# VH-VL binders against UPF0178 protein Jann_2168, part 28

Target 1, 156 residues: UPF0178 protein Jann_2168, of Jannaschia sp. (q28qc7)
Amino acid sequence: MTDETRQGRLILIDGDACPVKEEIYTCAYRHKIPVRLVAASYLRHPDHPLITMVMAGDAFDAADDVIAEAAAPGTLVVTGDILLAERCLEAGSVVLNHKGGAYTANSIGAQVATRAIMADIRAGLDGQGIGGQKPFSKADRSAFSNALETALRRLK
Short names: E, the ipSAE of ESMFold2; O, the ipSAE of OpenDDE; V2, 0.75 times the mean of E and O plus 0.25 times the DockQ between their complexes.

## First folded at step 27 (VH-VL; framework fv_rovalpituzumab)

Design ctl (from ac3 with heavy chain Y31S Y54S Y103S L104S W105S, light chain K56T; at its last look DockQ between E and O 0.03; V2 from the best seeds 0.00; counts 0 for: sugar tag NTS H52, pae E 14.7 > 2, placed apart)
Fold by OpenDDE, look of step 27:
Structure ctl (fold): chain C 156 residues (1-156), chain A 124 residues (1-124), chain B 107 residues (1-107)
Amino acid sequence: as target 1 above (156 residues)
Amino acid sequence: QVQLVQSGAEVKKPGASVKVSCKASGYKFTSYAMNWVRQAPGQGLEWMGWINTSTGRPKYADDFKGRVTMTTDTSTSTAYMELRSLRSDDTAVYYCAREGRGSSSGEDYYFDYWGQGTLVTVSS
Amino acid sequence: EIVMTQSPATLSVSPGERATLSCKASQSVSSNVVWYQQKPGQAPRLLIYGASTRYTGIPARFSGSGSGTEFTLTISSLQSEDFAVYYCQQYNNWPYTFGQGTKLEIK
């Protein structure tokens, strides 16, 4: 697949359920890196030349396919979906989760099956977390911002 | 309060099958996955598998594939574990354990509530 | 599968003293480690998850640390009820795997 953005730096956001979009935009402005927000349907986003929105539609894994297809060396992907992360790593992207953790090619393979199954479990469960579960915190945001900054500095 | 109550001790011959039940109460049964863990006498813990209580979809450890079947009855909030082709080294206490969930640095999963255990003895 | 190795097999400590239990993974499990306590004739009891998060209702004297491949459970001041077998478990990879356990006994 041909994509002119593959020739330069690009941040790809898995837009569905991304809690750190504002942090990404802020960092992207500083580094002059374009951002592509991908989601099933329209999401509100800044009216800025660096920010683009792609609506992938409601088809199963449509957004994932769009992101994976755009993934390449020089791109940074932000996603909480480990299956998508795996696809993007294989394509040569740098991949961060929402808490600033980096997925790596060395560890992702062994973890994918586990997380995929756990995701299925979570999707089928409607209960709330217990035993000290913490919501996405300011500390998490800070950790992500730091990780993103570091990743973008290394992105070529 | 959350409770998991298991069926009573079993004595089986080699080659036979055993089916252990785990009745859950005090919470919404279909909102938490159920795990099965066994412990041979004087030994450590061994994970056997889990079941999605909402969908009924199980996942088994490789060592037990083909010999184990996990099921649920949502109407009675009961999980079942059947182990077939029993052998002497299957002698153990079998536990059902609810999988809780939380988050710290990421997604966390743990066994927060356990049944009292079911001793299964396999002897000729 | 990921092998979890606990050490020592048996730890003898006096009441009121500090106990340190080790758990090592054969490969990185991030911070996806749980600690359980088990007393004779009882099911395991959840103590720590996420390597360092104390479960609700667990006394403050219990703490967990570590990441990657090395993990530690610490009991700052042993109480009489703390003498038991302790297991670590990883939930980073299928299948879930447990350490072989450390028996904490009275010195």
Scores: ipSAE 0.016, ipTM 0.632, lowest interface PAE 8.3, mean pLDDT 89
Fold by ESMFold2, look of step 27:
Structure ctl (fold): chain C 156 residues (1-156), chain A 124 residues (1-124), chain B 107 residues (1-107)
Amino acid sequence: as target 1 above (156 residues)
Amino acid sequence: QVQLVQSGAEVKKPGASVKVSCKASGYKFTSYAMNWVRQAPGQGLEWMGWINTSTGRPKYADDFKGRVTMTTDTSTSTAYMELRSLRSDDTAVYYCAREGRGSSSGEDYYFDYWGQGTLVTVSS
Amino acid sequence: EIVMTQSPATLSVSPGERATLSCKASQSVSSNVVWYQQKPGQAPRLLIYGASTRYTGIPARFSGSGSGTEFTLTISSLQSEDFAVYYCQQYNNWPYTFGQGTKLEIK
């Protein structure tokens, strides 16, 4: 192991359902920042010294716990899970969603309330199925890449 | 409940090979790396290597590089360790051990579940 | 390769007493040390990881401390089942390495 995985700058990917892994890797290579890809089980990833795959196991919230415990000033977290995002913000991380939106302490309460409403709606629709997120466009990927670049330049 | 069950004891001649199996149950096999550790009679523990059970990529201790092959069969949740060109000083109990993960102070790794051990005796 | 050196090789103590086992690393391993217990004919048993964190189900009489190169396992109020061999192991660097063991025996 390198000392950087425990100290210094680090990108943490919530790997479950992350559609922008390639964009993260490309940016991380350019900035020479280590990446920890965290998921319940194996995810395909490049064989590269900067990329570490962390298989957190099937325990409830195991991947979220790994990410939140590693979050600190100097880390950047990519996640679509707003409850995980809140934990990481409290730990001092910069946190981005998959479209490049930055979570802030000011707005996190509103986003948490929105998620609670969506969870209720999803529970009511379980028998019908729930429409999935539409596929990420090339514009979505470019927006994320630009936001990531901006966030990493501010990361200290 | 997590369980690792190893194949039975083996007696081998010098120059032969041995392949020890380790069947896992009670957890998702591909979510935890597997390690192999041996112990000669009356001696301490010696790490032989590690394998990522989801990719099949192993890492071997230098003393065993060239003589050891670690593999997995994810369809049967079984890890294998093959040691070739056996010598009498390879006589030992061979253990498989699951690599668990903790986050108490950082990224922690430990061997939380061990197989029962497989005695391999190398003699003429 | 990081060498882990345990002392003493054998420690004789009476039941009810405190045992203190030492483990030294040849270079810093931060807090990346595990302690195992092993009884004859059995596989090792995980006691402590991260130098000081007890694994689930391990009695409070087992405690660990240390960081860097020097680590200690302390067993307070020894029970009859605690007489065994104890190993430290570092997971800071590949390859993982074990100490040579400390045999804890009655008196």
Scores: ipSAE 0.000, ipTM 0.512, lowest interface PAE 14.7, mean pLDDT 83
ESMFold2 (binder alone), look of step 27: mean pLDDT 93; pTM 0.941

